# Designs tried in a protein design chat: VHH binders against Iron-regulated protein A (irpA). Part 2

Target 1, 312 residues: Iron-regulated protein A (irpA), of Synechococcus elongatus (p12608)
Amino acid sequence: LITNQTIQGFVDQVVVPSYVSVAAGATQLEQALQTYQQAPTAANLEAARQAWRVARDRWEQTECFAFGPADSEGFDGAMDTWPIDRQGLKTAAAQPVEQREDSRKGFHAIEELLFAATEPTLSDRQHLVILATDLTKQAQGLVTRWQQASDQPAYRSVLLSAGSTDSAYPTLNAAGTEIVQGLVDSLSEVASEKIGGPLETQEPDRFESFVSRNTLSDLRNNWTGAWNVYRGQRSDGVAAGSLQQRLQQQHPVIAQQLDQQFATARQALWAIPEPIETNLASPRGKVAVLTAQTAIAAVSDTLERQVLPLVQ

## First folded at step 12 (VHH; from s3 with S54Y)

Design t1
Fold by ESMFold2, look of step 13:
Structure t1 (fold): chain B 312 residues (1-312), chain A 124 residues (1-124)
Amino acid sequence: as target 1 above (312 residues)
Amino acid sequence: EVQLVESGGGLVQPGGSLRLSCAASGFTFSYYAMGWFRQAPGQEREFVALISRYGGSTDYSDSAKGRFTISRDNAKNTVYLQMNSLKPEDTGVYFCAAKRGYKYYPTPASYDYWGQGTQVTVSS
């Protein structure tokens, strides 16, 4: 099922462009926070908050391929650790950011200082620039680790060498397993943890982006990231050699089921009223959230039970 | 069958050190984030530390921060907890736990597999 074209498309049409997009968003967030620090108007605060949401959207589309350097070199932890240490964050301004625990930096640390109060304090505004500068550095570093060799090969090259002797991916199916497992893990975590946790406890602050009321956007972007990986590109259409195309050619019943399940999950996620954090208060909201949970789980289940065996 | 087997517990005096190990089998270890939890008698299991699938991200409870270090060796299917500057409050049964996927959470309900635990006693 998995070809060299499948792997190259995944890397060059989805992963690398997605990380480049994250770095661009992080840069724009940093610039917006610098502007807000220098001129703390209501308009500049709103621009900074919107820049955070844009950068967050882009990051959340990368969840299903957070393997390799994103994990092993600490980028995901530095950028996306949640929950944060709220009390430690308040005292951390004197601590160099590169020496901090992950729970005192990254997207959710910025979220806390930028959204939790009606407006950040003067100290918060200074701290926000420090945090955003580090976020930008991490996002750019992740791009570099995928695209450029140093003491270690570019991770693009690691994946493109799949099937060679002594490769980290000794077969094409090993790389395929990583790709499909990423889809399974991301979507199952959306259903069971990101939706399921708050739904089971009925505690809205268990939604990951509760502070900014951005959790529904996060979930929709998780779906979008998975959809992009499945189709092998970030734009409309189906990429040649993509997982979707290969399944259509070799396992058309599975492909048809999966295409329908992705569409059903999208419809259910986009039907949830904003914000998801307050939907638990009404029967209509609970039904919408449960429907989305079930639909997302179905995509993950089909990938795990029917697609994953084809790449192992 | 999945197994998580803790070792390295024991009795130490306050200020002492212990290194816990957890050997894993029956699943692809590198697909799992790993955690350490502890339980004192009559208490719920308490988060101690977690480590991401490839070891690049770690987190610690407030009580463990600065004293404990989690690490993993995916070639040996083993996760470790180095515990320094031990206090009587650290006494309890320490459990290794495994969670599939990229997102990991410091709550017991999020973990798929559990070891049987190893006793750590700080006193006498």
Scores: ipSAE 0.334, ipTM 0.692, lowest interface PAE 3.9, mean pLDDT 91
Fold by OpenDDE, look of step 12:
Structure t1 (fold): chain B 312 residues (1-312), chain A 124 residues (1-124)
Amino acid sequence: as target 1 above (312 residues)
Amino acid sequence: EVQLVESGGGLVQPGGSLRLSCAASGFTFSYYAMGWFRQAPGQEREFVALISRYGGSTDYSDSAKGRFTISRDNAKNTVYLQMNSLKPEDTGVYFCAAKRGYKYYPTPASYDYWGQGTQVTVSS
């Protein structure tokens, strides 16, 4: 099922471009926050908030392939730890960001300060710039780790060498397993934790992006990220050698089912009333959220039960 | 069969140290975030330390910060908790827990598998 073309498409058309996009978003956020620090106008505040949302959306498209340096080298933790330490965050402003716990930096730390009910103080504005600078550093580091060799080979090369004797992935299927498992786990996480937790307890503040009211955007971008991996590219269409194409060729029944399930999940996610945080308690909102949860879980389940065994 | 087996607990004096181990079997260890939780008598189970699937990220409770260190060896399917400067309030049953995926949470309900626990008693 998995070929060299599959892996190459995954890496070069999805993973690397996605991280590059994240780094660009982080950079823009940093610039916006610098502007806001220098001139704390309502317009500049809104511009910074929008920049955060753009950067966040791009990041959420990467969660299905956090198995590489994002995890092993701590980039994911540094960028996207949740929940944050709200109490410690404000008091940690004087601490070098490199020394901070992950719960006191990253996207959600920025979110806490930037989207607060009250406008950021001078101290907060300074803190935001520090946080954004670090976020950019982390994002750039992640890109570098995938693209460039240093003490270790570029992770791109690690995956592309799958099937070689000394590779971390001794077979193409080993690499395939990593990819499919990433899809399974990320979508399961969306269904069971990101949506499931708040839905079960009816506590909207358990949504990860509750403060910014960006949770629904996060979830939709989680779907988008998974869909990109499945299709082997970020643009419209199906990439040659992609997981989707290979399944269509070798296992058309599974492919058809999975395609339909992805579509159903998309429809459900986009049908949730905006914002999800304020609609969770409404009868209509509850049904919509549950529908989306069920649909996403179904995608994950099909991947796990029907696709994963094909690559193991 | 999925198993998490904790060891290393015991009685220690205040200021002492313990090293807990949790040996995992029956599942792909490297696909799971791991955590240590504890439960004191009459109290709810609370998280102590969390570690990502490849060990790049960790998180600690406020009580554990600066004193405890979580680590893992995926080759040995084992997660560890080094506990230094132990206090009487650290007394409780310590549980190892596993959660599939990239993310970890400080909520016990988020975890898929649990060990039977190991007793830690800090007393003079």
Scores: ipSAE 0.725, ipTM 0.879, lowest interface PAE 0.7, mean pLDDT 95

## First folded at step 13 (VHH; from t1 with T107Y)

Design u2
Fold by ESMFold2, look of step 14:
Structure u2 (fold): chain B 312 residues (1-312), chain A 124 residues (1-124)
Amino acid sequence: as target 1 above (312 residues)
Amino acid sequence: EVQLVESGGGLVQPGGSLRLSCAASGFTFSYYAMGWFRQAPGQEREFVALISRYGGSTDYSDSAKGRFTISRDNAKNTVYLQMNSLKPEDTGVYFCAAKRGYKYYPYPASYDYWGQGTQVTVSS
């Protein structure tokens, strides 16, 4: 099922452009926070908050391929650790960010300082620039690790060498397994943890982006990221050699089922009333959230039970 | 058949050290984030330390920070907890836990597999 074209499209049409987009978003957030620090107007605060949401949107579309350097070199931890150490963050303003544990930096540390109060303090504004500079450094570092060789090969090259005897992916199916497992794990986590955790606890602050009320956007972007990987591109259509195209050609019944399940999950996610953090308490909101949970789990289940065996 | 087997617990004096190990089998270890949790008598199971699939990221409870170090060796299917400067409050049963996927959480309900636990007792 998995070809060289499948792997190259995944890397060059989805993964690398997505990480480049994240780095651009992080840079824009850093610039907006620098502007806000220098001129702390209501307009500049709103621009910084919107820049955070844009960078967050882009980041959340990358979660189904958080293997490789994102994990092993600590980028995901530095950028996206949650829960944060809220008390430690308050006392960390003078601590060099590179010496901080992951729970005192990244998207959610920025979220806390930027959104929790009506207006960040002078100290908060100074701290926000430090955090955003580090976020930009991490996002750019992740791009570099995929695109540029150094003492380790570019991760693009690691994946494109799939099928070589002495590689991290000794067969095409090994790379295919990584791709499909990423889809399974990301969507399963959305259903079981990102939605399931708050449902089980009935605690609104169990939602990952509660402070900014951005959790529903996060979930919709997780779906979008998985959809892009499945189709092999970030734009409309179906990429040549993509997982979707290969399934349509070789296993059309599975492909039709999966296409419908993705569509049903999208409909359910976009039907949840905003903000998800306050609608969990209402009967109508709870039903909408449960419907989305079930629909997303169905996509993950089909990928795990029917697609994953085809790449192993 | 999935198994997580903890070892290395025992009786130690305050200020002492222990190293816990957890050997995993029955699943692809590198697909799982790992955690250590502990339970004192009459208390709920609480988070101690977490580590990502390839060890690039770790997290610790407030009580563990600066004293405990989690690590893993994916070639040996083993996760470790080095515990230094032990206190009587660290007494309890220590459990190894595994969660599939890229992220880890400090919530016991998030974890798919659990070991039987190893007793750690810190006395004076």
Scores: ipSAE 0.690, ipTM 0.867, lowest interface PAE 1.5, mean pLDDT 93
Fold by OpenDDE, look of step 13:
Structure u2 (fold): chain B 312 residues (1-312), chain A 124 residues (1-124)
Amino acid sequence: as target 1 above (312 residues)
Amino acid sequence: EVQLVESGGGLVQPGGSLRLSCAASGFTFSYYAMGWFRQAPGQEREFVALISRYGGSTDYSDSAKGRFTISRDNAKNTVYLQMNSLKPEDTGVYFCAAKRGYKYYPYPASYDYWGQGTQVTVSS
C-alpha cells in the first residue's frame, strides 16, 4: 500500500509546506503584535487578533503529524500546551520565555492576553511580543528540523529513507504506520477530547480556544489537516501515490467508505453553529456537535480497523 | 493484556526522596502519553505529572513543580517519577496512566489505562 511516492508526497506536499505556513503565520503574528505594542490602537489590536487566528488555523492543520521533532524535541509543547496556566502566566512575565514551562507560553498564552475581556495593558503588550517572538522561533525551529541536517539528519530524510538499512523506519510500512497512526490518533482526540470533553461536562471553557472563540475553526482545520494527509497534498485533488489513491487502487471499498466518511464529517463540522462555545448548550448546537463528534470518530475507526492493518 | 505496574513507593521522612517506576506492557508504549496521578484519602484523584510520547513535553501540578520530575524510557516501556523534597501532603496512592495520542490532559477521564497504584507515605 505505501510506496516511496506516498512518503515523499506526504513529506514534501503536506508536512513541510504546512510547517512553513505555520512559521509564516507566526512571523506575521509577531509583526502584528509588535505593531500593536508600538501603537495600541483598536485597529492594531484587531489586526493582531486576526493574525493569531490565521497562525492558529495553520497550526491546527498539523495536528495529525505531531510525531518526530514536534514531540521529541518539544516544539509541540512549547507552541500548543493546553490548558494554559492562567495564574502563572501573568506573574511569569519577567521570566525568560526559554525557561518557562510550556503552560506559560505558546498559542494559548498569547490567546489569553490578546483576547482578554479588557484591553491589554502596556505590560501585556510587551509580554505578547515576547511570547510571539518565541512562537516564531519554535515554528522556525520545527521547519529547520524537517528541512535541514545538523547534529541529526533532517527529519524529511529520515522518513524518505524508510526501508533502508538502519533507518528509523526499517520498512515502508513502518513509515506508513506512523502516518496512519497519526491520522487515527489525531481524529480520535478531536472526537473524544476536543469535542467530547466539553460535550460531556457541558463546560464551554474546556474548549481549547474558548477565549478567542476560535474552537470551531480549530476543529475544522483539524479535519482539513487530516484530509490533506489522506490526499497527500494541500491543494484540491488527489496526489499521485497518496494514501487515498493507493487505497482507491488496491482497496476501493475502503477508499469509498473513507471518502464518504470524511465528507460526512466535513458537512457535520461546518453545520455547527458559530461559535461552538456559545451554542454547546442549545438544542440545535448539541445535536450538531454530537453529529460532528460521531462523524469524526467514524473516520478514525475506519482508519484504525481497516487501514492500519494494511500497513502493519 | 494491557498492564501498568507501579513500583518504588514506600514510607519516607519529610524532605526525603522516592523514585517511582511504571512498567507498561500489552500496548504500543511509544504511541501513548503518560501521566502520574495521585489520590489522597478522601480526596479526588489529581494529576501530578504528564509527559508526551517521546518525552519532549512535560507538565506538572503546582504542588509538584520544582520537586518532581517525570521521565520515560520508550525502549524499556517505562515511565518514571522522581520525587524530591517530599512533604506529608504528598502522601497518597500514586497511579500511572496512559493516554493514546499526541496530547496529554490533566483529566483522569482522558486516560485509557491505569495501574493499580503504589502507596507513598511521607511521615516523620
Scores: ipSAE 0.763, ipTM 0.891, lowest interface PAE 0.7, mean pLDDT 96

## First folded at step 14 (VHH)

Design v1 (from u2 with Y54S)
Fold by ESMFold2, fold request of step 15:
Structure v1 (fold): chain B 312 residues (1-312), chain A 124 residues (1-124)
Amino acid sequence: as target 1 above (312 residues)
Amino acid sequence: EVQLVESGGGLVQPGGSLRLSCAASGFTFSYYAMGWFRQAPGQEREFVALISRSGGSTDYSDSAKGRFTISRDNAKNTVYLQMNSLKPEDTGVYFCAAKRGYKYYPYPASYDYWGQGTQVTVSS
């Protein structure tokens, strides 16, 4: 099912451009926080908050390929650990960021300082710049690890060498397994934890981005990221050699089911009223959230039960 | 059948060290983040440490930071907890656990598989 064209499209049309986009967003967030620190006006605060949302949107589209360097070199942990250690974050301001636990840095540490109070304190504004500088370094480092060789090969090259004797992916199917497993893991986390946790506990602060009220945007971007991987590109259409196209050719019933399930999940996610965090208070809100949970779980279930075996 | 089997617990004096191991079978170990929890008598299970599926990221509770080190060996399907500078308040049953993904790590409900636990007793 998986070809060299499938892997090349995944890397070159989805993964690398997505990480470049994240690094650009992180840089813009850092710049907005530097401006806010120097001139702490309401307009600059709102610009910094919006820059965080933009960077967060871009990051959330990468969740289904958080394997390889994102995991093994600690980028995912440094950027996206949640829950954070709120008490430790406040006491860590003097601690060099490179010495910190992951629960005291990254997107959600920035979210806490930037959104939890009506206005960050002077100390918070100084701390935010330190955190955003580190976020930018991590995002740029992840781009570098995918694109550039050093004492280790660029991860692009590792994936493009799939099927060779020397590759970490000794067959094309080994690379395919990683790609499909990433889709399964991301979508199942959305259904079971990002949505399921708050539903099970009835605690709105179990929504991952409760502090900024950004959780619904996170979920919609998780869907978009998975959709882009499935289609093999970030733009409209279906990329040649993509997982979607290969399934359409070899397993058209599965492909048709997946296409419909993705569409149903999108419809359900975009039907949830903003912000998702308030939807636990009413039967209508709970139904909307449960409908989206069920629809996303269906995509993950089909990928795991019907597609994953085809690449193993 | 999924199994997580802890070992290495025992009785130790304050300031001492122990190394816990957890051997995993029945699932693809390299796809799971691994954690350690502990439970003192009369208390709920509390998070101790987490390590990501490849070992690239770790996190610790406040009580464990600087004293405990989580590690894993994916070739041996084993996760470890090196416990140094042990204190009487570290006494309890230590459980290893497995989950998909790195987030939600302090919540026991987010873990798919649990071991039976190994007793650690730090003499008072």
Scores: ipSAE 0.337, ipTM 0.691, lowest interface PAE 4.0, mean pLDDT 91
Fold by ESMFold2, fold request of step 15:
Structure v1 (fold): chain B 312 residues (1-312), chain A 124 residues (1-124)
Amino acid sequence: as target 1 above (312 residues)
Amino acid sequence: EVQLVESGGGLVQPGGSLRLSCAASGFTFSYYAMGWFRQAPGQEREFVALISRSGGSTDYSDSAKGRFTISRDNAKNTVYLQMNSLKPEDTGVYFCAAKRGYKYYPYPASYDYWGQGTQVTVSS
């Protein structure tokens, strides 16, 4: 099922452009926070908050390929650890950010200082710039690790060498397993933890981006990221050699089922009214959230039970 | 048959050290985040240390920070907890836990598989 074209498209049409987009968003967030620090107007605060949402949107589209350097070199931890250590974050302002544990930096640390109060304090504004500079460094570092060799090969090269018996991916199917497992695990995580956790606890702050009310956007971007991987590109259409195209050719019943399940999950996610965090308070809101949970789980289940065996 | 088997517990004096091991089998270890949790008598399980699939990211409870180190060896399907500067408050049963996927959480409910636990007792 998996060809060299499949792997190259995944890397060059989805992964690398997505990480480049994240780094650009982080840079824009850093610039907006610098502007806000220099001129702390309501307009500049709102611009910084929107820049955070843009950078967050881009990051959330990368969740289904958080293998490789994102994990092994700590980029995901540095950028996206949640829950954060709120008390430690407040006392860490003087601590150099490169010496901090992950629970005191990254997207959710920035979220806390930027959104939790009506207006960040002067100390918060100074701290926000420090955190955003580190976020930009991490995002750029992740791009570098995929595109450039150093002490280790560029991760692009690691995946494109699939099929060499002496590589991290000794067969094309080994690379295919990584791609499909990423889809399975990301969508399963959305259903079981990102939605399921709040439903089980009935605590709105169990939603990951509760502080900014951004969780629904996160979930929609997680869906979009998975959809892009499945289709093999970030633009409209179906990429040649993509997982979707290969399934259409070799296993059309599975492909038809997946296409429908992705569409049903999209419909359910986009039907939830903003903000998702208040939907636990009413039976109708809870039903909307449960409907989305079920639809996303169905995509993950089909990928795991019917597609994953085809690449193993 | 999924199994997580903890070892290395025992009786130790305050200020001492222990190294816990958890041997995993029956699943693809490298696709699971791992955690150590502990439970004192009459209390709920609480998170101690968490580690990502490759070991590139870790998290520690407030009580563990600076004293405990989680690590893993994916070639041996084993996760470790090095416990230094032990205190009587560290006494309890230590459990190894596994969660599939890229993310880990300090919530016991998030974890799919659990070991039987190994007793750690810190007293004179």
Scores: ipSAE 0.779, ipTM 0.896, lowest interface PAE 1.2, mean pLDDT 93
Fold by OpenDDE, fold request of step 15:
Structure v1 (fold): chain B 312 residues (1-312), chain A 124 residues (1-124)
Amino acid sequence: as target 1 above (312 residues)
Amino acid sequence: EVQLVESGGGLVQPGGSLRLSCAASGFTFSYYAMGWFRQAPGQEREFVALISRSGGSTDYSDSAKGRFTISRDNAKNTVYLQMNSLKPEDTGVYFCAAKRGYKYYPYPASYDYWGQGTQVTVSS
């Protein structure tokens, strides 16, 4: 099922460009926050908030491939730990970001300060710049680890060497397993935790982007990220050698099922009333959220039960 | 069959140290975030320390910060908790837990598998 072309497309058309996009978003956020720090106008605040949303959306498209450096070298934790330590964040302003726990930095730390009910203070604005600078550093570091060799090979090369002697992925299927497992886990996370937690507890503040009211965008971008991996590219269409194409060729029934399930999940996610944070308890919202949860879970389940065994 | 088996608990004096181990089997360990939780009598189970799949990220409760260290060895399917400078308030049953996926949470309900627990008692 998995070929070198599959892996190459995954890495070069999806993973690396996605992380590059995240780094660019982080850079723009940093710039916006610097601008806001220098001139704390309503317009600059809004611009910074928008920049955060853009960067966040891009990041959420990467969660289905958080393996490798993102996890092993702590980039994911440094950028996207949730929930944050709100108490610690308040006292951490003077602490170098490099020394901070993951719960006191990253996207959600920025979110907490930037989207607070009251406008950020001078201290907050300074803190935001520090946080954003680190976020950019982390994002760029992640890109570097994928693209460039150092004391370790570029992770791109690690995946592309699948099946080679001494490779971390002893077979093409090993790499395929990594890819499919990433899809399974990320979508399961969306269904069971990101949606499931708030839905089960009926606590809207359990949504990860509750403060920014960006949760629905996060979820939609989670779907988008998974869809990109599945079809092997970020642009419209199906990439040659992609998981989707290979399934279409070898297991058309499974491919058709997945395509339909992805579509159903998309429809359900986009049908949720905005914002999800305020609609969770409404009759319409509850049904819509549950529908989306079920649909996303179904995709994950099909991947796990029908696709994963094909690469194991 | 999925199993998480904790060990290393016991009785120690205040200021003492313990190293807990949790041996996992029956699932793909490297795809799971791991955590240590504890529960004192009459209290709710609370997270102590969390660690990502590859160990690149960790999180600690306020009580554990600076004293406890979580680590893992995926080759051995084992997660560890080094506990230093133990206090009487650290007394409780410590549980190992596993959560599938890239993220960990401080919520017990988020975790898929649990060990039977190991008793830690800190007393003079």
Scores: ipSAE 0.873, ipTM 0.932, lowest interface PAE 0.5, mean pLDDT 96
Fold by ESMFold2, look of step 14:
Structure v1 (fold): chain B 312 residues (1-312), chain A 124 residues (1-124)
Amino acid sequence: as target 1 above (312 residues)
Amino acid sequence: EVQLVESGGGLVQPGGSLRLSCAASGFTFSYYAMGWFRQAPGQEREFVALISRSGGSTDYSDSAKGRFTISRDNAKNTVYLQMNSLKPEDTGVYFCAAKRGYKYYPYPASYDYWGQGTQVTVSS
């Protein structure tokens, strides 16, 4: 099922462009926070908040391929640990950011200082710039680890060597397994943790981006990232050699089921009224959230039970 | 059959050290984030330390920071908790837990598999 073209498209049309987009968003957030620190007007605060949402959108499309350097070299932890240590964040001002635990930095540390109060304090504004500079460094580092060789090969090269005797992926199916497993794990996590946790506890602050009211956007971007991986590109259409195309050719009944399930999940997610964090208070909102949860779980289940065996 | 088996608990004096181990079997260990949780009598289970599936990222509760270190050896299917400067309030049953995927959380409900626990008692 998995070809060299499948893997190359995944890396070159989805993964690398996505991480480049994240780094650009992080840079824009850093610049907006520098401007806000220098001129703390209401307009500059709103611009910084919007820059955070844009960077967050881009980051959330990468969740289903957080393997390799994102995990092993700590980029995902440094950028996206949640919940944060709120008490520790208050006392961290004297601690250099490179010495901090992951729960005192990254997107959600920035979210806390930028959104929790009506207006960040002077100390918060200084702290925000430090955090955003580190976020930019991490995002750029992740791009570098995928694109550039140093004392280790670029991770692009690691994946493109799949099927070679010296590869970390000794068969094309080994690379395919990593790709499909990423889809399964990301979508299952959306259903069971990101939606399921708040529904089970009935606590709105169990939504990951409750502080900024950004959780629904996070979920929609998780779907978009998975959809892009499945079809092998970020633009409209279906990429040649993509998982979707290969399934259409070799296992058309499974492909039809998956295509329908992705579409149903999208419809359900986009039907949820904004913000998701207040939907727990109304019966109609709860039904919309439950419908989306079920639809996303169905995609993950089909990928795990019917597609994953085809690449193992 | 999935199994998580904790070991290394015991009775120690305040200020002492202990190293917990959790041996995993019945699943692909490297696909799971791991955590240590503890429970004192009459208390809810609380997170102590978490580690990503490759070991590249860790997180600690406030009470564990600076004193405890989580680590893992994916070749041996084992996760560890090094506990230093132990205090009486560290007393409890320590559980190893596993969650499939890239993310880890401090919530017990997030975890798919649990060990039976090992007792740690810190008293003079």
Scores: ipSAE 0.711, ipTM 0.860, lowest interface PAE 1.4, mean pLDDT 93

